# Ledger of designs, part 20: miniprotein binders against BTB/POZ domain-containing protein 19 (BTBD19)

Target 1, 291 residues: BTB/POZ domain-containing protein 19 (BTBD19), of Homo sapiens (Human) (c9jj37)
Amino acid sequence: MEPLGLVVHGKAEPFSAALRSLVNNPRYSDVCFVVGQERQEVFAHRCLLACRCNFFQRLLGTEPGPGVPSPVVLSTVPTEAFLAVLEFLYTNSVKLYRHSVLEVLTAAVEYGLEELRELCLQFVVKVLDVDLVCEALQVAVTFGLGQLQERCVAFIEAHSQEALRTRGFLELSAAALLPLLRSDKLCVDEAELVRAARSWARVGAAVLERPVAEVAAPVVKELRLALLAPAELSALEEQNRQEPLIPVEQIVEAWKCHALRRGDEARGAPCRRRRGTLPREHHRFLDLSFK
Short names: E, the ipSAE of ESMFold2; O, the ipSAE of OpenDDE; V2, 0.75 times the mean of E and O plus 0.25 times the DockQ between their complexes.

## First folded at step 23 (miniprotein)

Design R2 (at its last look DockQ between E and O 0.88; V2 from the best seeds 0.00; counts 0 for: pae E 1.6 > 1.5)
Fold by ESMFold2, look of step 23:
Structure R2 (fold): chain B 291 residues (1-291), chain A 82 residues (1-82)
Amino acid sequence: as target 1 above (291 residues)
Amino acid sequence: EIKIVFIRIWAWKHSPERIIAWAWEQAREYAEEGYEIWIRIYGGSPDMLREILEALKELLEKAGLKVEVEIKDGTIYIEARE
């Protein structure tokens, strides 16, 4: 057996500072990115990107092209978020801000940067508030980030009135809205939730260039119409006639609950109260937990 | 030479027709300059994703590109190269 050497280390701070100085620095640069809608030029160094990131390894290839490098275009990532990614790749550290962290997280997922993704997730939950939570939920659902999704849903359950009135709520995909509508813990009455769903569907209809009813179809079954009083169901029928949102069959099912004076446990969630459900006279015959 | 454009689209924010038109317009512009085209389209229903994928694949192949496509976890992945 031969004697072993010892690993020794220099100071970390000057080393990190030197690498940070190369971020977006044309000195020694061999790749230029054109980033975002502003088409901002960002200078970078292939060896650092490719060694630290498989996405950039594939994107940049193994050899530089002849002559001056052609720009690599990243059409929608904001410059600030891309610079944060570069800082992380160069120095293994990054300063995160509330205004940009969701874009940094998105880039981390897209580029396969698992450690940066986890760092961003930790930061997002720390800075989560009413104005950020729906956008964060959308990111979580889009990329399958289960822990973030659970945290966002819990936050919205605790701040339901405020969250449902945000622009972020109106801009949710159907897939992101579903976990909210399935929740028994929303602190919102069903009549208000129907109104929120209609507002959401109207925004979606304009964006997707589709009828409101078509946009709402993936989510409307999660509305618990049996919780509405007869006068509220009648008003809903009139609204539905003017602007279809909910299939007639679903409204008929709610009327059957009133006519038979029975809740229907076999139908599951449609008869269950939510935390914010306001009392109505007919609730006395629904098979709801009183404990 | 490595010429790449990376295009990201949020499917729930646009009609399928607008997604196809915009993605094709971007891709055509860069393909004429010799760029390899990487497209990610996030979200959308399975029917919507299939419609978008088939239309974009056809347009890109008609432009003479070698197209590789995949749908994974609700995301369209398109790579088109010369």
Scores: ipSAE 0.644, ipTM 0.880, lowest interface PAE 1.6, mean pLDDT 87
Fold by OpenDDE base, look of step 23:
Structure R2 (fold): chain B 291 residues (1-291), chain A 82 residues (1-82)
Amino acid sequence: as target 1 above (291 residues)
Amino acid sequence: EIKIVFIRIWAWKHSPERIIAWAWEQAREYAEEGYEIWIRIYGGSPDMLREILEALKELLEKAGLKVEVEIKDGTIYIEARE
C-alpha cells in the first residue's frame, strides 16, 4: 500500500508578502504594461496573470516570445486602479480607497474578476456618500449591477436635495437618470426636479453637441408636470419658449389635468406625488396615492 | 512580440462623431506601430452603438486590419489586427 500523503498548510501571510514583492517588480518579469494617460510602465509576470485571470490569459497568449517584454498598452486605465488589480491577482488581497474604488470596480468587471468585483461592491456600499453616489449609480447602470443600482437610488432618495446639486448628477447618462426620475420616494418638489433636469440637459447638450431638448427627450416624460400649480406651468411654458426642454404636448397634458380636475393615469401623465412634493391647492383633486 | 493596446470608451460622455474620431485616431496610431487593437465601448443607446460600431469597423477594415466585432449587453467589443 503506497503511504497516503498528508496535506499540510504553510502560513498564508509570508506567502502573500513574498508574492506582493513581485507587484510592479521588473525582476523575473516577462511583460510590461504601459498604463494610463501618463503612460506609466508597470512590470508583471505572465504566468501569475494568466493563471488568475482569463482576460490576461487571452491577452498575453501562450507563447512568451524570446527577449524583451512586449508592451501592452492600457491607455484608458488609471495606474492606481491597475496596481490594485495586480495586488489582488498576486496576493488575493487589496487595499481599497474611496477615491479609486469605482475605477477598481470597473477594472474588475472589465477583466472578469468576480471576487474582486464583489469586494469592491461591498466597499462602495460601505463608503457611499453624496459625492460618490451618482458616479456609483452610473457604474451600476452601465454594467447592470442591480443591487448597487438599488442601493444608490435608495441613498439618493434619502439625500435628494444634496445629490441633485452634485457634479456627479450633472454627468449622469439618461439611462442612469431615469431610475431616479421614476422614484416616488425622491425627497424633492417637482419644480426643483424640473430645474435639476434642465441643468442636467444643459450640461449634456454641451458635452454631446446636441440641442437641450434632444438630450432631455428620454427623461422629461418622467417629470410629473401635473403636480405644478397653474402659475408654475405658465412660467414653465414661457421658459420653454425661450429654451426648449419639454415637448409642448406634455405641458398641454398637464393643463388638461387642471381643467378636468382629475389625474388620468391612462393618459401617461403620472399624477402621483413624490415624498418631497410640496402641497398645492389642486392636489386635492388628484389621485395622489403612494403606491 | 505581442503588442496590444486596450482602449475603453464611455459612450455617454461624447457624441458618436467624437467617439468615432477619437477611437480611430488612437487605433490608427497604434496600428501603424504594429499593435493589435482592442476597443470596448460602454453605454449608449442600441442605435448609437450600432452607428459607432459600423463606422469604426469600416475605418479599421479600410486600414487593412482584420476586424472582429460584437455587441453584447450594451457594450461594443472590437478586436483588430493585421
Scores: ipSAE 0.610, ipTM 0.864, lowest interface PAE 0.7, mean pLDDT 90
ESMFold2 (binder alone), look of step 23: mean pLDDT 83; pTM 0.806

Design R3 (from Q4 with R49A L59F; at its last look DockQ between E and O 0.84; V2 from the best seeds 0.73)
Fold by ESMFold2, look of step 23:
Structure R3 (fold): chain B 291 residues (1-291), chain A 81 residues (1-81)
Amino acid sequence: as target 1 above (291 residues)
Amino acid sequence: SKIVFIRIWAWKHSPERIIAWAWEQAREYAEEGYEIWIRIYGGSPDMLAEILEALKELFEKAGLKVEVEIKDGTIYIEARE
């Protein structure tokens, strides 16, 4: 056989540090980005971006145009998150922080950076807390990140009352709220969950400029009204008169469970308990099947 | 390069506000010769269809060649010229 060459390696850290010195450095720069709402200028190097990222390969093309190049505008990515992306592209390493990791994760998904996405996911899971988890759930649902979604739901199930009071909960999309409302493991009583859903719908009504009932319509069927006692259903009817949230038909289905003393007589209304469901006298008949 | 990349979270605003904001920002850049890349995430299927149709019409009325796609609950718009 012919002699073979041997690949040898220099120290990675000095090499990485040299490349890191070029992040946001106008020296040798051939592209400028304008990023975020503040329109911050970020200098970069086309060869590093294009060889590491197909999104930037498409965005930048193979050859610079003649004359002074126009900036590339990235209208919503925060500067800190974009610099983290550049650090990763230049050095294959990145320092992640709790305050910005969800934006870095978003950028990684948008730019098709699968390895950075996975590194961000690992970090998010490690730093999850009650104040971050709903925003993380929203990101997971938005981008179809199933493992992150499962971890966020499990975290909320373990910290249900705290999580449902956060601003992040109130700002969830309907699509992100549904996995929570479908959970049998939620540690909150149904009366409190109805109140949380109403608060959520009020915030949604304000930002979407639609009636509360219309905002709630995609999720309201997941509320398990048959678990409420008659006095609680009566109070809900009064609240519903003042601020409609739940279709009258759904409330009627819950009343039928009480009147007929059978859970399945509510025409499919969910009557399955959650982990946090407080006991009520009528719960003793909700498991009875129609016979 | 002459590209502007616009990201929008559909559940955070009414469809009318999304259409107006996307058009106003994109129009300025299109007049400067930028290609417009828009990604709109989330929202109901009916909401996304409304937004897509309106923006496509606005860009085409402005003389741009528009490529549109809805994939995995996301609107992708690329408008050039």
Scores: ipSAE 0.718, ipTM 0.905, lowest interface PAE 1.2, mean pLDDT 88
Fold by OpenDDE base, look of step 26:
Structure R3 (fold): chain B 291 residues (1-291), chain A 81 residues (1-81)
Amino acid sequence: as target 1 above (291 residues)
Amino acid sequence: SKIVFIRIWAWKHSPERIIAWAWEQAREYAEEGYEIWIRIYGGSPDMLAEILEALKELFEKAGLKVEVEIKDGTIYIEARE
């Protein structure tokens, strides 16, 4: 009978504490990272990074040359986020903070750290608020984090007016804004949503150095102009002549909905109310199936 | 080998600015003998294609070997001597 070995476990806390002492410690370090715009030097250990992360295994290669460890520059990674990644790699634990968790999540995705990604996702959902939600939505859309995206959209649906007034909303990509504008559960009237979209497009126009209408083109189709009253539609049309935002054809289609007294869902203009849609006289003729 | 890793958020800047900035950063490191890794996140497929083509051309003109990949809306660039 081969002696059956028994796996025994030591205390995890002293083990993790010892490894934590190596985080950013030049002692026994064989690699130096230059991190962030401030070019902060961060010391690490190649063997620990390589065994815990395939990205670092590839980045660091096999042979430390005999000389001074060649610096690895991470010019666009915040130092705090990188230190959190190191803490996790060394200790299998990390202290997450609301102000930096999205950067840690981004790094986790970037480096292929699935467990850290999951821990970050759970933390983000727990600390989600009106100031964080749009940035979290952007990260979710950018990296295809479907569950986080759904949670962010649901949060914004519940806090629509406040969320649309945040800086984070103005900084959304078109791809991140689209799932919001598609929501029937937004607690905002369509006239306010058009104003918010215009403000978003203005910021985007300045940043992207493109016309407002061009920046808005991917998202304006999701605006339900048929929900606007004739007076509001006329005012929008006049404003649109001064500052182009919405294609004239889309405004004309909204006028057709008024004239025909039928929401033609078949022609691509959604006439469905949103949760926050204020009642107007012509809405009695629109297919108002609020699901 | 010396490596620089650069992350770019494509929706925060114009394609022209992204190209210019990425090239300026990359050129400086390339002159110092760094291998250049660039990841560009977000942006429309058309924007990403434009940026990728322009950067590839710039790196090739500088005599660098360039490996490029577009996966899941992300551009991956590796450039080296």
Scores: ipSAE 0.726, ipTM 0.910, lowest interface PAE 0.5, mean pLDDT 91
ESMFold2 (binder alone), look of step 23: mean pLDDT 84; pTM 0.819
OpenDDE base, look of step 23: ipSAE 0.711; ipTM 0.900
ESMFold2, look of step 26: ipSAE 0.658; ipTM 0.885
ESMFold2 (binder alone), look of step 26: mean pLDDT 84; pTM 0.819

Design R4 (from Q4 with K2R Q25M; at its last fold request DockQ between E and O 0.87; V2 from the best seeds 0.74)
Fold by ESMFold2, look of step 26:
Structure R4 (fold): chain B 291 residues (1-291), chain A 81 residues (1-81)
Amino acid sequence: as target 1 above (291 residues)
Amino acid sequence: SRIVFIRIWAWKHSPERIIAWAWEMAREYAEEGYEIWIRIYGGSPDMLREILEALKELLEKAGLKVEVEIKDGTIYIEARE
């Protein structure tokens, strides 16, 4: 039998604390980053970054540049988030905060740090609130984080009125707004949802420098106009003349549902209720289908 | 290596602003010998194609070797001498 060796372990915390002392420490540093919009200098150690992260292996290479090397510029990552990434790379642990965790998560995705990504995801879910959830949804949609997306949608479904009033909602991309508008579980009436969509499109129009109708085009079919009463549809038509939002064809399809007294999603005017749909007399015929 | 990593959220800016800002920053750093890495997240397919085509043309006219990719709604650009 071959001789057995035994692996023995020292205490982890003093080892990690020693490495943590090197985070943003110019002592023995061989690389400097210029980070974020304020262009703050952050000192780091190539061996620790490269051995823990393939993104940094590619970014830094195997050999330092000749002479006095120029700093590596990371144009938009906030300094606090970048320092959190360094702490994780150096010590295999990091303190996460609600105010910065979405940026740490973003960096973890960008740098391919799968374990840090999962740790951030768990923390985000734990600290979700009305004021964070739309930004978290945007991150989830942007990076294809399906579990976070589902948790954010569920949270918004449970807190719909409050969430739709946030700045985070108004700043969602069209792609991030779509999962919300497709949900049958939103606790908001369709008349109010149309108003929220118009507010969203107005903010998007200012940001994208495009007409409101163009901003709304990718999402507007998800509005379920057949649920609106005739007076509400008439008011919507007046609003559309002053500030176009919804194509006239979609409004026509909703009127056809009323005139024919039949619900039919094949007409492109969804008539399925949401949890927050307030009752209207005509809703009694919307569940009828052609046989 | 001398690298600048530029990140842009496409849904927060018009395509014209994205092209202008990315080009201006890339040109300034390329003149100092930096390799340019750009990632632009979250745009529609038509928007991303417009941005990518414009930036690739500008960077190539500046004499850089440009590698481009669109994956999962994100533009990836690496430009070097």
Scores: ipSAE 0.731, ipTM 0.912, lowest interface PAE 1.2, mean pLDDT 88
Fold by OpenDDE base, look of step 23:
Structure R4 (fold): chain B 291 residues (1-291), chain A 81 residues (1-81)
Amino acid sequence: as target 1 above (291 residues)
Amino acid sequence: SRIVFIRIWAWKHSPERIIAWAWEMAREYAEEGYEIWIRIYGGSPDMLREILEALKELLEKAGLKVEVEIKDGTIYIEARE
């Protein structure tokens, strides 16, 4: 009879606590990271990093030459986020905070830490608020995190007025803004959305060192100018002469909708109302099917 | 081997600034004998191609062997002596 072995388990908490004591501890450390803009030294253990993460296995896979372990530089990674990653790698646990979770999520995606990514995603959804949501949306769009993207869009739909006034909104990429502008469920009037898009494009113009109209070009097509009253369109045209934002052709198409008294869905700007669209007299002629 | 890892968010800067900043940082560490790893996230396909081609040319002119990939809207660069 082959001797039947029995697997027995020790207590998890003392084991994790002992490993936690090694996080950023130079004792028995064989690698040093220089992290962030402040160039903070962070001490780690090659064997623990390599066995838990393929990214670090590749990064550290070259046998340390006989010399002093050369520092690995993570020049653009926030130190707090890196320490959170180490905590998770060493202990299989991490303390997440609202102010840093998106940086930890970014690091988890970057290093291929699927379990940590999932934990961060769950936490982000739990602590999502008006100040965090646009930055979370940007991260979601950048890394193709579809569920988080859907949650962020839904949150902004519910808190549209407040979200559009945040700094995070002004810092969105065109790719992240497009899902918002396509939503029929935004609780904002189109005139306000045009103002928000202008503000967004002005910030982008300064950051990208490009004209406002060029920055706006990918997104302005999603503005539903046909929902504006004639007086509002005239005011928009005058403002657009002073500061180009929207192509003249798109404004002309909005005027055609007024003249024809038909929302031609086939040729032009979508005439569908948003949830927050304020009623105007000409809306009775637009096929305003709210789905 | 000493490695420097550089992450850049592409939508926060012009292509010209991204190229200049990435090159300046890469050059400094390359002169010290570091292997250079660059990841650039976000941006249009055309912008990413422009950035990648420019950085590849600069790194190769510096005498480095360069491996490059664009995958899922992300630039991956590894450069070494």
Scores: ipSAE 0.728, ipTM 0.907, lowest interface PAE 0.6, mean pLDDT 91
ESMFold2, look of step 23: ipSAE 0.720; ipTM 0.910
ESMFold2 (binder alone), look of step 23: mean pLDDT 87; pTM 0.865
ESMFold2 (binder alone), look of step 26: mean pLDDT 87; pTM 0.865
OpenDDE base, look of step 26: ipSAE 0.704; ipTM 0.900
ESMFold2, fold request of step 30: ipSAE 0.679, 0.674, 0.664; ipTM 0.896, 0.897, 0.894
ESMFold2 (binder alone), fold request of step 30: mean pLDDT 87, 87, 87; pTM 0.861, 0.866, 0.865
OpenDDE base, fold request of step 30: ipSAE 0.703, 0.691, 0.698; ipTM 0.900, 0.896, 0.899

## First folded at step 25 (miniprotein)

Design U1 (from R4 with R49A L59F; at its last look DockQ between E and O 0.82; V2 from the best seeds 0.00; counts 0 for: pae E 1.6 > 1.5)
Fold by ESMFold2, look of step 25:
Structure U1 (fold): chain B 291 residues (1-291), chain A 81 residues (1-81)
Amino acid sequence: as target 1 above (291 residues)
Amino acid sequence: SRIVFIRIWAWKHSPERIIAWAWEMAREYAEEGYEIWIRIYGGSPDMLAEILEALKELFEKAGLKVEVEIKDGTIYIEARE
């Protein structure tokens, strides 16, 4: 019979501290990264990266590196986020901060670090606020993070007026904006939502170098123009003459609802109120069918 | 292998700016023998197609072998000698 063996453990904190001391430490380093737009050099150790992360295993390859080889360039990840990833890879622990957690989350997704991703998601939800939520929504939509997306949408629904005025809102992709515009739970009136969409499209037009109407085209049908009063529709038509945003056909449909003094169930969502929809006289007729 | 990894958020810039930025970032490294890895996230299908065609042409004219894939709204480009 073979001798009985036991697994014994030393103290975890001194072990972790020793490994943490190697983060960005040229001692025994066999790879150097050039990170971010500042092109900051970060020293690392291939054995730790490759054994903990398939992305780095593929990126570094199997070539034995002498001493400090030619650098590996990671052009867009911020240095702080990359150092957090290294800390996690070296020590299986990391301190997360509100100002950087979305960048760490992005890196975790890109590098296939499933546990770090989940830890970051838990932290984002914990620190979510009006100024972070739209950027978090964008990350969630970009990477298909359904639970984070649901939490961000719910947060925005509860803080609609504040969230729609943030820089993060103006910088959303069309794909990230669509779930918000489809929501019946937004606490904002449709007149204000149309103004927010125009502001969003103006920012998008500047950054995409495309006309406002082209930027707005993927999302504009989600605006529920039948909810607007006649004076508001008239003002919208004047604004469209000066800066086209909404196809004339969509405005015509809203005028038809007013002229018929009835909603049309075949038109669907364009007549459906949101939680923040302010009442107008014609709303009493929108639920009535006509044929 | 020597690699430069470039991440691009497609909704934040015009296709022309993305193409120029990616090429400017990559061209010096490509001359030095770096393999170029690019991931482009989150643009419209038309925008992604325009970017993919332009970058593939630029890298091929520079003498690189280019592998490209679009998956789940993301462009993956790898260019090497």
Scores: ipSAE 0.637, ipTM 0.874, lowest interface PAE 1.6, mean pLDDT 88
Fold by OpenDDE base, look of step 25:
Structure U1 (fold): chain B 291 residues (1-291), chain A 81 residues (1-81)
Amino acid sequence: as target 1 above (291 residues)
Amino acid sequence: SRIVFIRIWAWKHSPERIIAWAWEMAREYAEEGYEIWIRIYGGSPDMLAEILEALKELFEKAGLKVEVEIKDGTIYIEARE
């Protein structure tokens, strides 16, 4: 009979504390990272990184060459986020902060750290506010984090006016803005949404060095111009002549809805109201059902 | 081997700026004998294709061995001597 061994467990806390003392510690370190724009040196231990993360196993290879460990440069990773990743890798725990959690989440995705990713996602949802939500949405869309995307959209639906006035909103990609503009549950009037889209497109035009209309082209189709009153539509036409934002054809389709007194979703003009849509006289002729 | 890892957010800049920045950074490290790893996130398929082709050409012209992939809306580039 092979002697039956018994697995016994020590205390986790002293073990984790001892390993934490090695985070960014040059003692026994065999690798140095140069991290962030400030090129901060961060010391680590190859064996710990490699056994905990396949990305680092590949990045560091098998043999430290003879001499001073050659630096690995992480040129665009914030140092704080990288230190949080190291803390997690060494201790299986991490202190997360609202101001840096999205960077830690990004690093977790990049390095394939599924457990850390999940912990970050849970934390983001817990600390989600109007100032964080658009940036969180951008991250969610970028990395295909469906649950986080849904939570961000739902949050913005509940806090629409405030969210649309944030810097984070103006910095969204077209891909991240599209889910918002598709929402029937936005608590804003369409006229306000058009103004917000214009502001977004102006910022994008400056950043991307492209015309406003070109930047807006992917998203403007989601604007429900048929919800605007004739006077508002006329004002939009005039603004659009001065600063092209929306294709003329889309404005013409909105006028057709007025003329025909019918919302025709089949013709590409969504006529359904949003939660925040203010009532107008012509809405009695439109499909106002929430899908 | 010495490696530089570069992350780029594609929605924050024009394709031209992304290409220029990525190349400038990569070239500096390549001249120092680093292997270059680049990840570019968040662009449209057309934009990512444009960026990838341009960077591939630049690295090849520099005499580097280049491996490239677009997966799940992300550009992956590895370049070395």
Scores: ipSAE 0.736, ipTM 0.913, lowest interface PAE 0.6, mean pLDDT 91
ESMFold2 (binder alone), look of step 25: mean pLDDT 83; pTM 0.805

